# Designs tried in a protein design chat: VH-VL binders against GTPase-activating protein and VPS9 domain-containing protein 1 (GAPVD1). Part 34

Target 1, 239 residues: GTPase-activating protein and VPS9 domain-containing protein 1 (GAPVD1), of Bos taurus (Bovine) (a5d794r147to385)
Amino acid sequence: SYLLQVLRYLIEFELKESDNPRRLLRRGTCAFSILFKLFSEGLFSAKLFLTATLHEPIMQLLVEDEDHLETDPNKLIERFSPAQQEKLFGEKGSDRFRQKVQEMVDSNEAKLVALVNKFIGYLKQNTYCFPHSLRWIVSQMYKTLSCVDRLEVGEVRAMCTDLLLACFICPAVVNPEQYGIISDAPINEVARFNLMQVGRLLQQLAMTGSEEGDPRTKSSLGKFDKSCVAAFLDVVIGG
Key: E = the ipSAE of ESMFold2; O = the ipSAE of OpenDDE; V2 = 0.75 times the mean of E and O plus 0.25 times the DockQ between their complexes.

## First folded at step 16 (VH-VL; framework fv_ontamalimab)

Design d5 (from b1 with heavy chain N59K; at its last look DockQ between E and O 0.73; V2 from the best seeds 0.65)
Fold by OpenDDE, look of step 16:
Structure d5 (fold): chain C 239 residues (1-239), chain A 121 residues (1-121), chain B 112 residues (1-112)
Amino acid sequence: as target 1 above (239 residues)
Amino acid sequence: QVQLVQSGAEVKKPGASVKVSCKASGYTFTRYGINWVRQAPGQGLEWMGWISAYNGNTKYAQKVQGRVTMTADTSTSTAYMDLRSLRSDDTAVYYCAREGYSWRDYGMDVWGQGTTVTVSS
Amino acid sequence: DIVMTQTPLSLSVTPGQPASISCKSSQSLLHSDGKTYLYWYLQKPGQPPQLLIYKVSNRFSGVPDRFSGSGSGTDFTLKISRVEAEDVGIYYCMQSIQLPYTFGQGTKVEIK
């Protein structure tokens, strides 16, 4: 494939030559990232993989149709009118108020963690059918960048994982209709929000160790096996 | 069909208590709260209080604070309003009304048919 | 408590003509989330109140498009573009931004 050749070229001449390839990739605007995303979107095997992997957990999320799984206490509070806040949490500024808010946050966090674990489970389960072309290009990326002295192997692995999640998996999680994963059910605002939360957490799990993580989700990350997403990469690139 | 069905009319003497029931059907009871609103003859609407069917939290209007108890039975999807120490000015039609939370908050979107409570000597 | 003031308290309208009801709150009903917690209810004769408009301008399910709500902050209006016989009743505005919930006095709409 000519596209694969170009991607490989970009690994060599864009990523490898970058002073900070991790930062470059995180921006998501470099030629490699853009082309990788485009390539993935046009790949039939990728569509099959995504559908097989994400359909069930997304459908489950949609069926539950619960409230916004907000984990930011301040944003959570703001989703309620003052009257509702008083009814649900008590007097503003009181210890009870803080406690009740935290309980709801904790509940939402637990639900999100459960959801994310389901997604991770399906990812692991279906990794065997990961697209060969994507597997190849990620492997090329790993091999090429692992030869760069200034880069640690763990950092390179993180970059590969981050790429897969940010440019391939998470976009499909957040916008499943665009990727043909969900076509028969409308995604309402609540479901969309929750899908975004799942996507965000998945991405953060890929970025484990990064100082740039959302502090709001740091507590949630502690509930995960940090190696869970890394294991996914191991299967993709062969360890 | 979503509906709230209230108990029948009550006639009470001053000082007595009345308990009005509100049975919910057609929706998940615990996902909503129940408001109680009363209307004296020829008068407007007066909010009495609210109960969460989710966690049992209650808020009462100051005017009835101390005399009212709202409860919710999740097993029967029924809300109850107990008003004690009845006075003549408690004579009214009492309504239960459903209210959602957060994004399901459309105000009081479903009302019971009302329960007439008459307090007379 | 937030005081809700409706004007007029009574309105007689010829069928097919428009009607307008004003509701003013003693405090702003706008919350930091950008939502305004003003509601309109109609109580038809012998019936419980029914929701017409939620959050100023949103018609509740089944409510005819001849009903419209508008306003901001403390001033709100309910309009009926073409009054019909079935529109007879008492209209109430209500705030739910803070407890206790409070209603306007009600506006009685009759047909001439």
Scores: ipSAE 0.686, ipTM 0.904, lowest interface PAE 0.7, mean pLDDT 93
Fold by ESMFold2, look of step 16:
Structure d5 (fold): chain C 239 residues (1-239), chain A 121 residues (1-121), chain B 112 residues (1-112)
Amino acid sequence: as target 1 above (239 residues)
Amino acid sequence: QVQLVQSGAEVKKPGASVKVSCKASGYTFTRYGINWVRQAPGQGLEWMGWISAYNGNTKYAQKVQGRVTMTADTSTSTAYMDLRSLRSDDTAVYYCAREGYSWRDYGMDVWGQGTTVTVSS
Amino acid sequence: DIVMTQTPLSLSVTPGQPASISCKSSQSLLHSDGKTYLYWYLQKPGQPPQLLIYKVSNRFSGVPDRFSGSGSGTDFTLKISRVEAEDVGIYYCMQSIQLPYTFGQGTKVEIK
């Protein structure tokens, strides 16, 4: 419990006193973020929760015969040889080329949205086994930061979502072997890329309605099932 | 086991058409394109064209442009090459060969057994 | 079109001896993506071509390590360190940097 008391102290005297506590939390270099990560990584109940929540959707991703779910059209084009670009998309610089590239981007985006919604669904299914000590820290953050005049309740809830998704869940999605979630299967380069895309979009869910949101993914954020994330947060903070 | 199985040998008269099939198995058909390559008796290899099983797009060699149609049926994992207005110099063994995109690109890594097409009067 | 020129067109090799085949392209096969699109195929008697080497020097799965590829730009070489009876056939180089894909004329390798 000593580390829990230090974390509570840092909520009060580091995050509460910051000009922009959400940015400080997301950057991951403040004392709270570092200690929270270390505490959660050493917590057996956190490993149990992450495994129960993430093992199945990650295993499904690993067995799927899929390509890189690239959504940046320039990076997508560069994945193909020059001859293959001509064969798949047509003449460079033509309207047809741009249209065919965009069609592949749109297809990849639809697949990625479906994949992320799957992860969100497993998060909802496993809210009951969220670690008590992590729930307590998140609850303390919510209560303490709700007293700050410059922070609306919606922003405080978004910060709690940042902590849960960006600082706890997403690192395990991106590097599941390091968290012991995947122990017997290799993660090939394509699967790694797609897990990174899932992590990025899960993190962006906390940024909806935020001035700091990534413009490239803002239009697609309306397609996600945000009610599952909200329900998970309500269980964790006692709301 | 990944394989491409082609239709049997054909004997045709000049002016006729031939349609060669190439059935794929053991891999995800839409992740690869299909090249068609022919080999006249005693000669080297000549690329004829390509079809994407992803989107149906095609490219043809200039020598056969206007006489060839390549198609792919994703429901049966089968590619087809239809060569029309046959000439005696179209006598060859016709091969299909798959080609992976992006990270699957090892070149033409799996070939069909070939289909002999003989054009004689 | 990119012209691919192989030399020699024919080899007669004593079993267990090395063989070397040259392939020269009329243009560089190095693309701005850092990859060189040069491939080697073997067509054994009565069989379709089979892939040996992809992108200059990479052995395809199941290809014995007595086969090696090297080269850069426009000048490429396939080496067989010790020719065996199963290596008999016609060897082709091929480029896939641009359409149309083109092959060398072929090099027939025979055992003496």
Scores: ipSAE 0.562, ipTM 0.828, lowest interface PAE 1.7, mean pLDDT 87
ESMFold2 (binder alone), look of step 16: mean pLDDT 94; pTM 0.958

## First folded at step 17 (VH-VL; framework fv_ontamalimab)

Design e1 (from d1 with heavy chain N59K; at its last look DockQ between E and O 0.87; V2 from the best seeds 0.69)
Fold by OpenDDE, look of step 17:
Structure e1 (fold): chain C 239 residues (1-239), chain A 121 residues (1-121), chain B 112 residues (1-112)
Amino acid sequence: as target 1 above (239 residues)
Amino acid sequence: QVQLVQSGAEVKKPGASVKVSCKASGYTFTRYGINWVRQAPGQGLEWMGWISAYNDNTKYAQKVQGRVTMTADTSTSTAYMDLRSLRSDDTAVYYCAREGYSWRDYGMDVWGQGTTVTVSS
Amino acid sequence: DIVMTQTPLSLSVTPGQPASISCKSSQSLLHSDGKTYLYWYLQKPGQPPQLLIYKVSNRFSGVPDRFSGSGSGTDFTLKISRVEAEDVGIYYCMQSIQLPYTFGQGTKVEIK
């Protein structure tokens, strides 16, 4: 494939030559990231993998009839009317109010963690049908960058994982209609929000150990096995 | 189908207590609260109070404060309203009504069929 | 407590003709989130109340399009474009911006 050749070229001349390839990739605006995303979106095998992997957990999310899984206390409060706030949380400014809000946050966090674990499980389970072309290009990325003296192997692995989640998996989680994963069920506002939460958390897990993560998700990250996403990469590129 | 089914009519003496049940079905019980509204014969609607099926929080109207206790049993998806020290002016039809939280807040969107409570000597 | 005042208290309408009910609140029902917490209920004879309109102008599921709600702040109106026999009952407005929830007195709609 000509596109694979171009991607390989970009690994050599854009990523490898960068002073900070991790930062470059995180911006998502470099030529490699853009082309990788476009390439993955055009692959039939990628569509099959994403459908096989994400259809079930997304469908489960859609039918669970959950509320907004908001984990920011301030944003959570804003989702309720004044009367509802009083009823559910008590007097504003009281210790009880704060406690009750936190309890709801904790509950939402637990539900979100459970959802994300399901997604991770399906990712691991279906890695056997991961697109060969994508596997190859990620492997090339790993091999090439691992030879760069200034980069640690762990850092290179993190970059590969981050690429897969940010440019391939998470976009499909957040917008499954675009990827043809869900076509027969409408996704309402609540479900869309929760999918975005799942996507964000998955991305954060990929960035475990990095100082560039979202501080708001640190508490949730502690509830995961730190190697859970790394294990996915191992299956993709080999241990 | 979403529905609330209330217990049958009650006849009580002044000073007695009455406990009305409201069984919910067709939806996730903990996603909604239950309001209690009563209507005296030939009169309008009066809000009595509210209970959260999520965290059991309650709010009562001042008029019935101290005499009313609302509870919710999540295992049976049933809400209860206990009214004590009954008076003649407590004679009314009592309704339970569902009210959602946050984005599910359409007001009282589902009502029980009502329970007639008659207080007479 | 917020006082809800309905006018008229009774209305006799010829079938096919329009009807209008006013509801005024003693305080604004507009919250900072931009939502107005005014609701309309219909209680048909021998039945529990049923939701018609939520948050001023939104028809609840299954409610015919001949019903419409409008208003802002403290002044609200429920309109029936063409009254039918099945529309007979008592209409209540309700506020839920603050506790306790309060209802209007009710407007009895009858057919001539």
Scores: ipSAE 0.702, ipTM 0.903, lowest interface PAE 0.7, mean pLDDT 93
Fold by ESMFold2, look of step 17:
Structure e1 (fold): chain C 239 residues (1-239), chain A 121 residues (1-121), chain B 112 residues (1-112)
Amino acid sequence: as target 1 above (239 residues)
Amino acid sequence: QVQLVQSGAEVKKPGASVKVSCKASGYTFTRYGINWVRQAPGQGLEWMGWISAYNDNTKYAQKVQGRVTMTADTSTSTAYMDLRSLRSDDTAVYYCAREGYSWRDYGMDVWGQGTTVTVSS
Amino acid sequence: DIVMTQTPLSLSVTPGQPASISCKSSQSLLHSDGKTYLYWYLQKPGQPPQLLIYKVSNRFSGVPDRFSGSGSGTDFTLKISRVEAEDVGIYYCMQSIQLPYTFGQGTKVEIK
């Protein structure tokens, strides 16, 4: 495949030579990122993996009669009319109002955690069909960037997980119709919002280094099936 | 199909109480509130109050404050309105109407068939 | 409380002709979220009210295209482009921006 050879070239001459290759990769506008997305979108085995992994949990989300799983208290309040805020939460500015809003935030967080754990479970179940060519390019990235003295081993692993999640899996989670995963069911605004929440949390779970110093993030991460995510990443990255 | 089915007509004496039921089906009961609206013979619509199936909150119109209790039973998806100390001017058709929250908020989009309450002097 | 005033209170219309109903609120129904909480209901003879229009101009599911709503702030209009026999009944505007919810007095629409 000439595209795999170009991708390997860009690892060495674009990413390796960058002052901050992780930021370049995450920004998503460099030549490697653009070509990787084009390559993965044209790869039949990638479509099979994404469909096998994502179709069922997305279908389950689409049939649920759920609201926006909003966890920001201020944005949650704004989703209700002024009369409904009074009816649901009580007098604006009161302790009861704040407590009732927080109760709804906590309920939404619990539902979102359950939803993300479903996606993690399907990711684990389908590790065996991860595309060989994508595994190859990830291994080439790991090998090539591990030779760069200014990059810690943890940062190289984080770049590999960024490639898998930010550049491959999460775009398909948030836009499944674009990737042919869902073609015969509409994705309403609520479902889209909740899929974006899933994508955001999956990306956060895969991050290393930047989240190690944030106890609040680590506490929320304890509610997810971290061993399944780590096992998937270790198989693909080569551990 | 989404529907609200109310209990049958009632004839009461002044000073008695009436309890009207409103059984919901075809939707997730806890994602909607239930408003109660009445209509005296030949008159317009008057909002009586509201009960949340999501939490334990109620709101009542001033004219019936102290005489009305609205409840909801999530296990049977049924809302109730209990109006006490009935007067002749409580003679009306009583409607329940669901109201969605957030993205389900189209106003009072589904109404029960109405329950006629007659208070004879 | 917000007072909702409808005009006219009664309207006789020849079948196939247009009808227009005005609703005025004593306070603005526009909230800072950019939404206006004005609704139109039709009560056909012997039936409960049914939702026609939500948030000024949005037709509810199954409502024919001949019904349209317009207006802003405190002044609102319901139009029926061609009145049919099934459109007879009493039309109510309603506000839900604040408690208590309040209705207009109703406009009875009849066929001549």
Scores: ipSAE 0.549, ipTM 0.825, lowest interface PAE 1.7, mean pLDDT 87
ESMFold2 (binder alone), look of step 17: mean pLDDT 94; pTM 0.958

Design e2 (from e1 with light chain S96N; at its last look DockQ between E and O 0.91; V2 from the best seeds 0.00; counts 0 for: pae E 2.1 > 2)
Fold by OpenDDE, look of step 17:
Structure e2 (fold): chain C 239 residues (1-239), chain A 121 residues (1-121), chain B 112 residues (1-112)
Amino acid sequence: as target 1 above (239 residues)
Amino acid sequence: QVQLVQSGAEVKKPGASVKVSCKASGYTFTRYGINWVRQAPGQGLEWMGWISAYNDNTKYAQKVQGRVTMTADTSTSTAYMDLRSLRSDDTAVYYCAREGYSWRDYGMDVWGQGTTVTVSS
Amino acid sequence: DIVMTQTPLSLSVTPGQPASISCKSSQSLLHSDGKTYLYWYLQKPGQPPQLLIYKVSNRFSGVPDRFSGSGSGTDFTLKISRVEAEDVGIYYCMQNIQLPYTFGQGTKVEIK
């Protein structure tokens, strides 16, 4: 209760008073963001929600035993030995080489998109058990910032969505052990990498329409419904 | 259990062709490549070539280039090695061996039991 | 082609005693990624080769700890701390940094 009051205070006196609250939140170092994250990590109901929501898709990711879902062509190439590069892609510098690399990138991207869609699906279906306290604070944020003349409603929604993904959902996706989502299965390097990819893409989806974002994931964004993450927010704060 | 099971022994005349099969089980076939390695009687190991079950790319050793064709059937998880214009010096035990990509690169970590091919007049 | 040279070609060892096999490559097996692409295989009598060591010093799953690999660049060594009867066979080093893959001549290990 006390922490909620402080968070509300920070909405009024830190976010609302900021010349660019979106930028402030994106940095993740403002008092509101830090406290929000700490609050969510200590909330038992949040742990239940995250476990219920993320356990299955994460476990599936672990069981599928995929390779690194690398979507950067240059980084992809570096993951293979010279012999493997020659075998899989052909002569370095050739058109065939570039084509074969791109085919693998496309394949990895498709797999990543499928994974992210799964995560989004679970987020939507389990929103009914979203923590009430978090729902309240996000609603307060939305209401407060929506009254600011210099901010468009769409921008405010994007900020709320970004907060939820960046400070609550994505950290749990990337480090499920810390949040107690996965405790009985080791997460190897490949799985960790792929979870990070999922986290990044989810964050990018939250930033849809913004000029900010990782260019490496922009190509994948076109494969998603642009409203998919927005719909999650609607369920959280009420449509 | 991960395993590769090869077809039975073959006896051929010079000039004939032989096709050896290698059936994979216990793992995702398309996530690995298949190497073929042969061993003449009393001799060492000789790499013949490689096929990707991912994209069907092949690489052959120069010594057998033009006489060998490697294929992979993803529907049956089976790799094939076809060697043509057989000679007496092709007499050997032929092995298929699995090789992973990138982080699964442990070299040839799983081997078939071998197929004896005898070429004699 | 990268030439792999093993020494000795044959080794007779008393059970319980150590054994050492050398493998030299004509070119460095170190890649820019920091990995060295040298492998050791054992072929027991009447069996296919089996992987012992991957990338110089890593024991493959199920391989006893009496086996160890070391080396760098072009010089590599396989050691058996205490040879057992089940260790009889032919040992091969192999490189796969460059096509074609090439094997050493093999080292035959026998029990005295």
Scores: ipSAE 0.559, ipTM 0.847, lowest interface PAE 0.9, mean pLDDT 92
Fold by ESMFold2, look of step 17:
Structure e2 (fold): chain C 239 residues (1-239), chain A 121 residues (1-121), chain B 112 residues (1-112)
Amino acid sequence: as target 1 above (239 residues)
Amino acid sequence: QVQLVQSGAEVKKPGASVKVSCKASGYTFTRYGINWVRQAPGQGLEWMGWISAYNDNTKYAQKVQGRVTMTADTSTSTAYMDLRSLRSDDTAVYYCAREGYSWRDYGMDVWGQGTTVTVSS
Amino acid sequence: DIVMTQTPLSLSVTPGQPASISCKSSQSLLHSDGKTYLYWYLQKPGQPPQLLIYKVSNRFSGVPDRFSGSGSGTDFTLKISRVEAEDVGIYYCMQNIQLPYTFGQGTKVEIK
């Protein structure tokens, strides 16, 4: 466990000493973030947890044969040929065109929400199999940073969530073949796109409980199963 | 596996109407549009129009605009083409063909077996 | 409307020899997304059309590798490296870059 001792040291002397430790952690270029990733990538129990948690929902995504779950209306339009745009949306520039584009955006969003909730459900299902050594270092971070006057306890909890999702779970969601979760099935461009959407949204959900409301994200984020995310975090960090 | 099965041949008099069905199976019907293409005896292929199974949007070729109605029933995965005010030059084999959106746009990749419509006095 | 012109309209080929069919469009089929919307279909005797090649050069699933497509802009070619008896039929090019979709006149390929 020499890397665990170095990680604990870096909590005390890199994160605690930083003016903005949450920003430092999220950028992923500080020594703690780099070593946490290296440690977790070399940990067999972490690979077992990630496989048990992520294999099935990723395989279901590959089987479902969905199109790109694009939610940006401009990027959505660009995915169609001019003939398809006219066929699906009508006359370019018209109110009907804008309405039909928004209907497709809303449909894709609903499908994406269902997909992300599926991943959250598997995360909940495997909560008690989370690696002990990773739980230990996350609990050390929570305890150490909770004593810092400039950090509210809600923000420290959000930092632990950032670490777990952004530095451990989401990289495996986005690149499951690199992590050995998927070895015999191809991951085509559409599946990769949709996995990236899942990773992005999981990371955004980690941030909602501790941030001031951002008007651009408010309505859509209420549709996710936040109770499962919170339950996972409670088990991992001990409260 | 993926299949489009069309209704049987029809003989009609000038001025009548015909409604051809196209039943889809083996794929998610709402993820593809349906094109209608006809072929007069000894002639080439002519696109007649398209309907989206995703929504109720349609587009028709100018030659048949005003005489054709294309519909889709998602509960039965069936598309229909209703051609009215039939003329002798509407005598043709009528094909339905599916077409994907976005990434699935491989053109008209699966075709029905065709429905012969004969318009004779 | 985009006019699609095929040459030749009829082709008689010695078995095992190559064949080539030209298709010219009245407008570019290249869209600003970098894709070219040109397709090839084969209609065998007594059958509906079947897709051979999509977006100029991509063979559709199950199409033998003796079929290849090439070209850009307005000029396209379908090649059969070794014509076999099962390749007999009428070949059509088609564009779907804009409505209405249009087909070439067809090229009838026969074994002589």
Scores: ipSAE 0.447, ipTM 0.756, lowest interface PAE 2.1, mean pLDDT 86
ESMFold2 (binder alone), look of step 17: mean pLDDT 93; pTM 0.954

